VHH binders against p46559. Designs and how they scored, part 20

Target 1, 369 residues: p46559
Amino acid sequence: MTAIEKFFTEKSPDSEQVLLKVIELGIDFLGGEWKNVDKSQVNVSRVHGGQSNHMFHVTSSTSATPYLLRIHRQPPSQVFTDTVNLAIFSERGLGPKLYGFFEGGRMEEFLPSKTFDVNDVLVPENSRKIGAIFPLYHSINVPVSKSRRCVHLMREWLNGYESLGGGDYEILPTTVNYSDHPKSVSIKDLNHEIDNFEKWSTEIFEHTLVFSHNDLASTNILELNSTKELVLIDWEFGTYNWRGFDLAMHLSETAIDYRVPFPPGIKMNGDLIDNPPNIQIFCEAYVEADKKLKNRSPSDPTAEVKALIQECQFFWPLTNLFWALSAMKHSLLKFENGVDLDVQARDRLAVYFHLKPRSQKIYEELSKK

## First folded at step 3 (VHH)

Design k07 (framework vhh_8cml_1)
Fold by ESMFold2-Fast, scan of step 3:
Structure k07 (fold): chain B 369 residues (1-369), chain A 125 residues (1-125)
Amino acid sequence: as target 1 above (369 residues)
Amino acid sequence: EVQLVESGGGLVQPGGSLRLSCAASGRTFSSYAMGWFRQAPGQEREFVALISGSGGSTDYSDSAKGRFTISRDNAKNTVYLQMNSLKPEDTGVYFCAAHYTGSDYPIKESAYDYWGQGTQVTVSS
């Protein structure tokens, strides 16, 4: 535990020690009016929903700049990735402003907003808004590896699962009623699935490489109170990746409810997986926004939208294999996050094999010369 | 795997009453929201009533409101549908269905994970 994590864990937000510490941070990182703030003018309130992090909204009755204080509890590698990504998006005006970072924490802009849930992302107008915002993030150049894509993380997780004593994995879905899957898979089988999908993706979609969020669940979407504009947050899995994977990840997450009681704390909706209601509107919005951003001449988007829907359908199973492999590894580490990781892994593997034949057909169609 | 078995159906005169029961086996019953659906001859299956896992929340179709009452006994792994003031239009096969619970209480049949075989209700003089 860092010294600052221990400090904020042990002390009340309204204690003199905490008030003096947040003034010290305000002076050091923001300057300006923070140099003229008395402790009697400062308010510190705990922000809930930061997962394993301590989060505080720091304000004053003066004109000193309010800030969100995040004290890290996450692994250093995830903190590093999230901070670098936030710094880049901050400079581009595409996320909360990053005011500063230090050992064990950071200071960022507080955005008065509503966090989305699964009911919000299924509203057609919200699906349109999400589709329209993706091209803004996909258009930026981020100075990170372009070779470390989703399949690289998948191999790291699978290697971790094997190193922890993992073996053959039985596919017994709990929340979906799919039966068109193997009864079990070996580590060799899973490596073959990763290799095969990487080969297909490289052959037909290598030109679609963009900086991707890779984890756009509803809870990582903020709707600003003042403008109703959307902001994408929590970029800790952000990498260069095939565009269709990022889009399919969001669509896949609209079919999953994490509000169900633990255990299992997760329920997948097979009807939404088989017949996603908003995929047309979502893809139309993406194509329209992407064309505007790139200043391209007007054209009938029908063929381009149809191609993007096919691209999303192709990558949908891979998004489920991605999280299945993560769940398999972290289940062996006895990781607790309010979701039964074995149920998640089994259900996601069932979805993967259910959808894989469609992806193979798309590959065969698009690879014809 | 949850197995659901309906009982209590039969023939009644208009204005009569029936109490349907659905016995659940398999997983923990209180983890499931329970729904009743019906299918009239030659028609699609329609929603009738729903009860949350704890029993604290219920919902009814417009045709069932004021006449039908859904309840559950988690100690007996059973859900009930008390049907009063029955009409000929209530005739159909009544199905019990289970949905793994969350804050969402679905009235769509596609949201339900497990289904019984059905029990026939006939309202005729």
Scores: ipSAE 0.000, ipTM 0.095, lowest interface PAE 22.5, mean pLDDT 84

Design k08 (framework vhh_7d4b_2)
Fold by ESMFold2-Fast, scan of step 3:
Structure k08 (fold): chain B 369 residues (1-369), chain A 125 residues (1-125)
Amino acid sequence: as target 1 above (369 residues)
Amino acid sequence: QVQLVESGGGVVQPGRSLRLSCAASGFTFSDYYMGWYRQAPGKQRELVASISSSGSTTNYADSVKGRFTISRDNSKNTMYLQMNSLKPEDTAVYYCAAHSTGYEWPVKTDSYDYWGQGTQVTVSS
């Protein structure tokens, strides 16, 4: 543990030591009215704990700026990436303000907001709003690697699975009723799937490389109480990737419910996977917002929307292969996260093979042109 | 600096016991899944036992079930392997490993999997 993680782990939030420490941080990083705050005026409440970050909402009875204090428990490189991404979005007004960071923690703006759930993201108006906000984030130039994409992490998870003694994997889906998949796959088979998708994506979609969220589940979307505007949070997977992967990741997550009892703690909805109700509205909103942001004239708006829907459909199976490989590795490690990782891996592999033929046809059609 | 340091290996007679220790430093030990692996000459490396970050879940290779016990002390950043009823077939270099749990995308994932240098266990007359 860092010194600050040890401090916040060992002390109660209402202890004199913690109250003095959060005032010290307020003075050092925010200044202003924090210079005039007495410990009797400060309130510290824990937001989240356990294996996640230690999170504290720090307020006072004065006009001193309230803040969220995040004490890191994650690996250093994840912390580095998330902090860099937040700093850039903070500067551009696209996320919570980053007030400061230090070894082992950071301070950020508390946003009075509603966190979305799966019911919220299926509302057509919300799907439109989410589609419209993506171009803002996809337009940002971030000074990080442009070459490390989803396929690189997929290979590392698969290599990890193999190194842990993993072998052939049976595809026995629990929550989706698909049968158009192989009964089992080898590590060699999965490597070939990754290689084929990388080849296809590079040949037909290399021009679509953008800075991407890559993990936009409903719980990473905040609706601000005051304006009803959306803010995307939790950029720990933020990196350059094909934009269709980012969009398809969000669409795929709208078909998954994590509120079901553990085990399995996950349920995939095949009807929403086969017939996504909001893909048209979502893609229309993206194209319209992208046009306005880039001040470009529409060449053929109908054709452009159809092309984006096709792009999302192409990448949809890859988003499921991505999380399947993660689940396979982490199941062997006996990971504890409220989801049965073997159920997740098997269901996501079934979805991958169910949707793959459509992606192959898209590749064949677009590579011909 | 991240380090995993194994200790407790040695030469022992069949039927006897050894206790291996793995001391971890330079990372948040309590956030990592931990495992013991072994590699005998001419064989592939294999997982012997693993333990979850909280210690609530353990897993054992079929060849060691009922004989070996994995445990951890998060307050001391140390993992243990108690090896009972040792057999000549248990002769191998034993490796301590720490595994991250899926929060690795923006950086090479193998940078979060840490390995010790290994400790030799020899079961012979």
Scores: ipSAE 0.000, ipTM 0.340, lowest interface PAE 11.2, mean pLDDT 85

Design k09 (framework vhh_8cml_1)
Fold by ESMFold2-Fast, scan of step 3:
Structure k09 (fold): chain B 369 residues (1-369), chain A 127 residues (1-127)
Amino acid sequence: as target 1 above (369 residues)
Amino acid sequence: EVQLVESGGGLVQPGGSLRLSCAASGFTFSYYAMGWFRQAPGQEREFVALISWSGGSTDYSDSAKGRFTISRDNAKNTVYLQMNSLKPEDTGVYFCAAELGTYYPKGFSTESEYDYWGQGTQVTVSS
């Protein structure tokens, strides 16, 4: 626990010590009117949902720039990745402004907004807007490793699972009604699945490498109150990856409801997994926005949309394997996130094996080109 | 089966105090953010107070700040609202609400949607 985390954890937001500290940070990192602010003019409100951070909205009755203060509780590696990504997007006007960072925390722009939920992302117009915003993020050149893709983190989680004493894993889905999967998988089996999917992806989709969010659940999408424009947040898994994985991750998350009572705290909708209602609109919006951004004219726009749908379908099972491996490891660490991690792992493995044959068929078709 | 049961409401004089309790069952209480809302006669439901799943963060409406304190006891699956310096304007039905606040990843918006609601407990501040 850092000194600053202890400070903000032990003290009330209304305490004189906290008020003086947020003024100090305002002066140091923002300057301007913060130099003239008295503690009686400052308001500090705790922000709901401090799972990974202690969050505070700092305002004043003056013209001093308000800010969101995040005090980190996350592992240093996730904090580093999220902060670097936010800094780059801040400079490009594609996310909240990053005002500054320091050991144990950061200051950023507070965006008056609504966080999306599972109902919002299933609205066709919202699917169109989300599809249209992806090319903006996918076009950014970020100076980070291009080799540390989703499979790198998957192997890290699987190795962690093994190191914690994990062994063979029984696949008994609870929330999705699939039966076309193995009864159990070994660590060797899961390593083979990662290796096989990496091989397929490299052979047919290596040209699609883009900087990706990799975790675009509904809760990472903000709708700005003033403009109704969308902003993507929480880039702690942001890295270069195959484009179709990023798009498929979002589509997969539209079929999952985390607002279900715990246990299990998760409900996968098999009908939406098998027949995603907005994949056509989503992919059309992506292609059109990408066309406009790159000032290009495809010879066959219909064929390009069809190819992108196939690309998303190919990567869909891998997004479920990704979170299954995370859930397996973190279940052994007794991590709490409002989801029964064993149910999540079992259901996501069931989804993986259910969808894998489609991905293999796509690989066989495209590898013959 | 999810259930939220409010208690502690009643009639109190202006300037008095009341302590509301909300007992939760049928879900893992420690994974949920808990909030209090109220609805006065002829008015819409309004936010009063919120406490995060761990108890590490709290938030209050402007009308509640400095007078009300929200707290929780995860061992007893109970959330509390200590109300001091009560005013006639505080009269209404007080509802306990639960929101899954531990999903990871999570946005930093202050807007939230609550998954479960209690039936409410009446608070009357009578001159």
Scores: ipSAE 0.000, ipTM 0.163, lowest interface PAE 16.4, mean pLDDT 84

Design k10 (framework vhh_7d4b_2)
Fold by ESMFold2-Fast, scan of step 3:
Structure k10 (fold): chain B 369 residues (1-369), chain A 127 residues (1-127)
Amino acid sequence: as target 1 above (369 residues)
Amino acid sequence: QVQLVESGGGVVQPGRSLRLSCAASGSTFSYYAMGWYRQAPGKQRELVASISSGGSTTNYADSVKGRFTISRDNSKNTMYLQMNSLKPEDTAVYYCAADLTRGYPYKPSGSDEYDYWGQGTQVTVSS
């Protein structure tokens, strides 16, 4: 635990020590009216920004610039990547402004906005808006590794699971009623699944590599109060990846409700997984926005949309394998994030095997052309 | 990561006091903004009181200002509603609610924006 993490975790946000510390940070990094703020004028409230960070919203009754204070719980390498991504998006007006960073934390802009939830992402107009914003992010050149795709993280998590004493894993889904999966999988089986998808993806989709969010759950989407424009946040897993994985990740997350009581804190909706209601409008919006951004005209617009739908369908099971492997490893670490990680892993593996035959058929169809 | 269980309800005479407790399971209780809602028979559910994650900001419905006090003890994963000078109009089922945002800011306070709800506890104020 860093010195600053210890400071903020051991004290109440309304303690004199914390109030003085956030004023000190405001003076140092933002200046202006923060020089004239008394502790009685300051409000500090904890914000749940995921289990990766301690988040605080710092405001005052004065004209001093409010800020979000993020105290890192993650390894320095993960923090470094997220900070670089935020700095680039900040400069381009594609994310919150980065006010500054220091050992163990950072300060960033508070955006008056509505955070989306599962109900919001299922509204067709919102699906259109989300589809339309993806090309903006997918067009950006980010100066990070282009070889560390989703499969690299999957192998790291699976190796971590094995190193922690993990073995064969029984697939007993709790929230979905799928039965078309193996009863259990070995570490060798899971490595084979990763290798197989990497091979398929490289053969038919290598030309689709773009910088990807890789974790676009509803709560990582902000709708700005002033403009109604969308902003994507929490680029912790941001890396170069196959485009269809990023799009399928968002679509998969629209079928998952995290608002259910813990345990399990997660419920997957099989009807939405089998028949996603907004995939057509989402893909239409993506193609239209990508066309406008790149000043291009598709030779056959209907065929391009149909191909993108197949691309999303192909990658959908892989997004579930991705989070299943993370959940398997982190369950052994006794990690707490508001979700029963064993339920998540089992349900996600059931979804993976349920959807995999469709992906194999798509690969066979496209690889013959 | 949080389940909420209310306790402390019951039958009480007008002018008396009750203290409601909301016990939360889980280690991340201190991240949640919390509130008390109530619903009387045949009436719409209403926000009674809310408290920020750190306890520094509280808000009360006009009908309960000066009579009710909301508080929390993050070390005990518990939130309280101290109800003084109870009136027949306070008769309702009282619900504990917690607001958890996985993303960047907390959600604005609103009647159906809370992520977790308790089952409710009955408060009856009658002569």
Scores: ipSAE 0.000, ipTM 0.184, lowest interface PAE 14.4, mean pLDDT 83

Design k11 (framework vhh_7xy4_2)
Fold by ESMFold2-Fast, scan of step 3:
Structure k11 (fold): chain B 369 residues (1-369), chain A 125 residues (1-125)
Amino acid sequence: as target 1 above (369 residues)
Amino acid sequence: QLQLVESGGGLVQPGGSLRLSCAASGFTFSSYYMAWVRQPHGKGLEYIATISSSGGYTYYSDSVKGRFTISRDNAKNTLYLQMNSLKPEDTAMYYCARLSPYEDKYGTGYPFDYKGQGTQVTVSS
């Protein structure tokens, strides 16, 4: 834990030490109004706990600019990626303003908003709004590597799992009733799955590379109080990737509840995985918004929507393999404090093998052979 | 002052039984989900059992399901863990934990916000 993380976790938000520290940060990074703020005028409230970041909403009774203070728990590479991505989106009006960053944390604009939850993303109108906002982010040109896609992280996690003494992995799902999977997989088997999916994706979907969020769970979506417009946050996995992976990641996450208040901390819904109720409206909204943004008219709008649904279906299993590999590695590194990582890995691998045959069929249909 | 005080650990032979207790004070015990977590020497924390605020719902890890029973007495602010058919791999420091209803994406969070000092369980012949 960094010195600043220890400071904010060990002390109460209303303690004199914390109040003085947030004033110091306000003076240093925002200046002006903060120089005249007394500690009696400051309010610090915790936004989230038990997450990848400690978040505090810092306000005062004065005209000093309120801010969101984020203290990092993430690996340095994810912190760097998230900060760079936020800076770019901040400048283009697509995310919270980035006020500044320092070792161990950053300060950003607090957006008066409602954070979505699993119930919100299953509402058809919300699914339409989310589908419609993706093209705004997918159209942006971000000056980062175009070659580091989801498969790069997957190989890093699998290599890490092996390096930590990981071996064959038994697939015994807890929350889904799938049985059309191997009883166990070897590290060699998992490397083969990554290589095979990369080959398929490159052959049939290389033209779909876009800057992607890659982690759009419900809680990374804010609905602004003033306009009801959506803003996407927490870009620590943001990278160029196949469009269908990003869209399928969001759809996959609508079938998973992380707000289980006790272990295993996760509940997957197989019915939503097998028959996602909002995929049609989501893809229709994406195509319509993309069409308007690029001033284009598809020759067959129905066919374009159908093709996008197929694209999402193709990438759906890969999103589950992605998080399964992360869970396998981190089960050996981190204690199981919220999500039972073995339950997540087992269920995610079961979903992967359940959905993989559909992806293979799509590859065979779309390949130039 | 928030406190969780565990007791009931000790040395037991394989196949034996132990009952752990946790005395809670300084908060509204009946309003929180509670858990038993354990940590073998030199290894990470493992959740083994959780119980809802009312006691109406329980969860067990696969490693202890059918052998351990979690329960609570809200009138006495006490959490219990009945451990039967103990195995050498059950050897660990056992902690009583108060759960926080924070979302915990991908195992990077801290869903309990407090745990006690622990009680040692050693299963050895």
Scores: ipSAE 0.000, ipTM 0.234, lowest interface PAE 11.5, mean pLDDT 84

Design k12 (framework vhh_surovatamig_d1)
Fold by ESMFold2-Fast, scan of step 3:
Structure k12 (fold): chain B 369 residues (1-369), chain A 124 residues (1-124)
Amino acid sequence: as target 1 above (369 residues)
Amino acid sequence: EVQLVESGGGLVQPGGSLRLSCAASGFTFSDYYMSWVRQAPGKGLEWVATIKQDGSEKYYVDSVKGRFTISRDNAKKSLYLQMNSLRAEDTAVYYCARGLPYDFKSSGYPLDYRGQGTLVTVSS
């Protein structure tokens, strides 16, 4: 734990030490009226949002600029990526303003907002709004590698799993009732799956590379209280990737409930996986917003929407393989991390093999054209 | 200095009851989800129960539902686990832990602080 994380987790927000520290940060990074603020005028309230960051809303009775103080709990590499992405989006007006960063934390604009949950993303109007915002983010040119796509991370995780002594993996799903999968897979089998999907994706979808969020679960979507506009947050996995992977990742996450914080920590809904209720509305909104953003008129709007639905269906299983490989590797780290990653990996592998035949059929159909 | 100190473990016969207590210090107890996790001999950590900051939401692993009750007293900075109808399979070292047992992103981020543990042995 960093010194700053220890400081803020071990002390009350009302303690003199914390009040003086947030004034010090306000003076150092924001200046202005913060240099005239007395500790009696400062209010620090904890913002609850899970385990990834300690968050505090810092305000005063003066005209000093209020801020959100984020103290990092995540690995430095994830913090670096998220901070760089936030800085770019801040400058473009596409996320919270970044006021500053320091070792172990950052200061950013507090957005009075509601964080979405799994029920919110299943509302058709919200699904439409999310579909409509994706083209705005997908249109941005970000000065990062275009070769470090999802398959690069997948290979890193699988190599890590092998290096930690991992071997054949038994697929025994707990939260999803699928049986149309192998009973076990080898490391060789999983490498073959990654290679095949990379080959298929490159042959039929190479033209769709865009800067992608890659982790748009409901909890990474804020609805602003004043305007009801959506803001996407938590860009720690942000990188160039195939567009359909990013869209399918969001759609896949609408079928997973993370609100139940007991073993195994997730519940997958097979009915939503098999028959996603909002995929039509979501894809219609994406195509319409992309068309408006680029001032283009497609020759066949109905065909374009149908093609995007097919694109999302193609990448859906890959999003589950992606998180399955992460879970497999991290389940073998030789310390007690308290997460049942084996249940998560087994369920996600079951989803992967259940959906893979559809992706193969799509590849066969599109590769002939 | 964050400290979590468990007590209340012991030897009990199958069908018996025990109440575990955890005294917290060094942080604002009322700001955190709190959990009980356990480790049986030769096995990994298993989550047992979680309670929200204000006590409004409580969650349990399926094997203890209807038998165990988690509670907290924010004024006393204490966490409790009432264990009824104990089974041999409940034999484990029980730890008081700060935080949610699971990350909503499924990133594998662990619980941060846990105590030294208290041993619960269910046998005749």
Scores: ipSAE 0.000, ipTM 0.298, lowest interface PAE 10.8, mean pLDDT 84

Design k13 (framework vhh_7nfr_2)
Fold by ESMFold2-Fast, scan of step 3:
Structure k13 (fold): chain B 369 residues (1-369), chain A 124 residues (1-124)
Amino acid sequence: as target 1 above (369 residues)
Amino acid sequence: QVQLQESGGGLVQPGGSLRLSCAASGFTFSDYYMSWVRQAPGEGREWVSSISGSGGYTYYADSVKGRFTIARDNVKNTLYLLMDSLKSDDTAVYYCAKPSLYEWKTSGYTFDYWGQGTQVTVSS
């Protein structure tokens, strides 16, 4: 643990030492009225909706700017990526304001908001709002690698799985009722799947590279209390990637329920995977918002929406392979997280192979020029 | 307005016992799995135990099996952790937690609400 993580973990939020530390941070990074704040005027409360770090809402009875204090517990590379991405979005007014960062933590704007859940993202009006906000983020020019896409993480996780003693993997789906998959896959088979999908994506969708969230589960969507506007948070997987992967990732996550009893703590809904109810309204909203943002002439909106639906369908299986590989590696690291990682890996691989034929058909059709 | 508040921590000798409590409010307690998660100084979060909404199913980390018992009182909206045969390795801040939707990016724990934590110190 970092020195600052130990400090905040070992000490009560209302201890004199913590109150003095949050005043010190307020003075150093925000200045202004924080220079005049006494410890008796400060309130520090833990934020209950944020499990990957220590989060504190720091307020005072004065006009000093309140802030959210994040003390990092994440791997350094994820912390770096998330912080850089937040800085860029903060400057553009597309996320919480970043007030400052330091070794082991950061200070940002506290957003009074409702965190979405799986029921919220299945509401058609919410699907429309989420579709409409994606183009704002996809239009940002971020000065990072354009070549390190989702397939880089997939290869890293698969290599990690192998290095941890992983071998052939049996596909025994538990929560999804699919049978159109191999009984088992080798590491060589999975590398071939990654290589093949990378080749297909590069040949037919290279023009769609945009800065992408890559992890837009419902819990990474905030609805602001004051405006009802949506804000996307937790950008630690943010990279340039094929647009359809980012959109398909969100759509795929709407078909998964993590509220079921542990074990397994996860249930994939095959009906929603096969027939996503809101894909039409989601893609219509994306196209309309993208056209307005880029001041593009309207051509055939119906054809553009159909093409985007096809793009999402093409990338849907890859999003499941992505998380399957993560779950395979992390199951060997003995992560205990209320979800059976082996069940998740098996079900996600079953979904991958179930949907892959549709992606191959799309590739064959679009590669004919 | 989900609230979770732990109590019952303290200093105890090796081989001793402690009972932790967590008072829950702001949600229908009996509908949700509840968990205990701990964090020792200098270490990451470690899931300790979970109990189903009805109390019919309980799960334990291998490090605590046979020594700890998780229980709940749905009338009082209270979660318990009964800790027997405590070891120095059990020294940690213990958190009451409500399981959440998927979150893979950090320590691999999926909880949407946490309590403030209660310190347990096992030392001679």
Scores: ipSAE 0.000, ipTM 0.141, lowest interface PAE 18.7, mean pLDDT 84

Design k14 (framework vhh_8fcz_2)
Fold by ESMFold2-Fast, scan of step 3:
Structure k14 (fold): chain B 369 residues (1-369), chain A 125 residues (1-125)
Amino acid sequence: as target 1 above (369 residues)
Amino acid sequence: QVQLVESGGGLVQPGGSLRLSCAASGFTFSSYYMNWVRQPPGKGLEWVSGISGSGGSTTYADSVEGRFTIIRDNDKKMVYLQMTSLKTEDTAVYYCARVSPTYSFKDYGGTFDYEGQGTQVTVSS
């Protein structure tokens, strides 16, 4: 762990050392009224910050600008990606303001907001709002690699799994009652699945590449208290990718409940996977918002929405393969995040094979065009 | 100012029951995920249970599943932990803890916006 991580994890937030350090950071990165703040006026509270960071909300009784202090637990490369993405969205008014970064941490705007949960994203009006905000993020030109898509991360995770001694993987789902899957898969089988989906996606959806979040679970969506506008957070997996993957990732996550007891700390809802209730409203909102943003009018709005639903359905299994491969690797590293990673991997692989035939049919239909 | 005040702890026999209460003030209670965490003697903090802002979702640590029930009353700004079938291993100081509505309850690290002063639960004899 870094020196700064050790400092903030081993000391009480109300200790003199921590209070002086957060004033020092406020002066250095924000200036202004922080130069006039006494330690007696400062409040530092721990924030539920995510598995990847330690977070502290730093406030004072003065007019000094409050800030979130994020101390990194992630690898430097992942931190770099998330910080660059945040800086770009901050400059465009699409995320929290980035106040500054330093070795081992950063300072950003605290947004008074409600974090969505799985119940919130199943509300039709919320699904509409989420669909409508995606085009705003998908329209941004981000100066990062356009070749590092979801399949790049999948191959990295699978290679990592193999390097850690991983072998054949038994598919024994716990939370879904699917049986239309192989009993086990080899590393060779999984590489073939990645290659096959990359080939299909490139042939029929290469024109859909956009900068994508790739991890839009309900808990990465904030509803601002003041305006009720939505803000998307935690861009640590942000890359250029097929837009249907990004949209399908969010839809897939609406069918997963992480509020269940650990272990397993995860439950997939097969009924919502098979019959997603809000896919129509979500896709309608996306198409309408995208049209307005690009000043375009579809010649057949009904056909365009149906095409986007088909695009989301095509990518849905790939989103589950993505997290299955991550879970397989990280289970061997004994990574702990409140979810049983073996249950997650097995269930997600079962979902992948259950939905894959639909994706193959879509590929066959669209490749004829 | 944010305050969380726990009560209801005490000495109880193995197999017994106890109800902990947490009174919240100084914030919009219904907007926050609330948790119960505990610290056994000589050990670190252990998450016990959580409840969403609406009360529609509850989660429990495997060690207490089926024995503990978390409840909230948003009108009274209270969160409760009903404990049954208590074991000596449940002996700990129990804290009511708030997490920011800005971030996922799925994430961990023992980080809280605010925590109370705690209430001691001793299961013996």
Scores: ipSAE 0.000, ipTM 0.155, lowest interface PAE 17.4, mean pLDDT 83

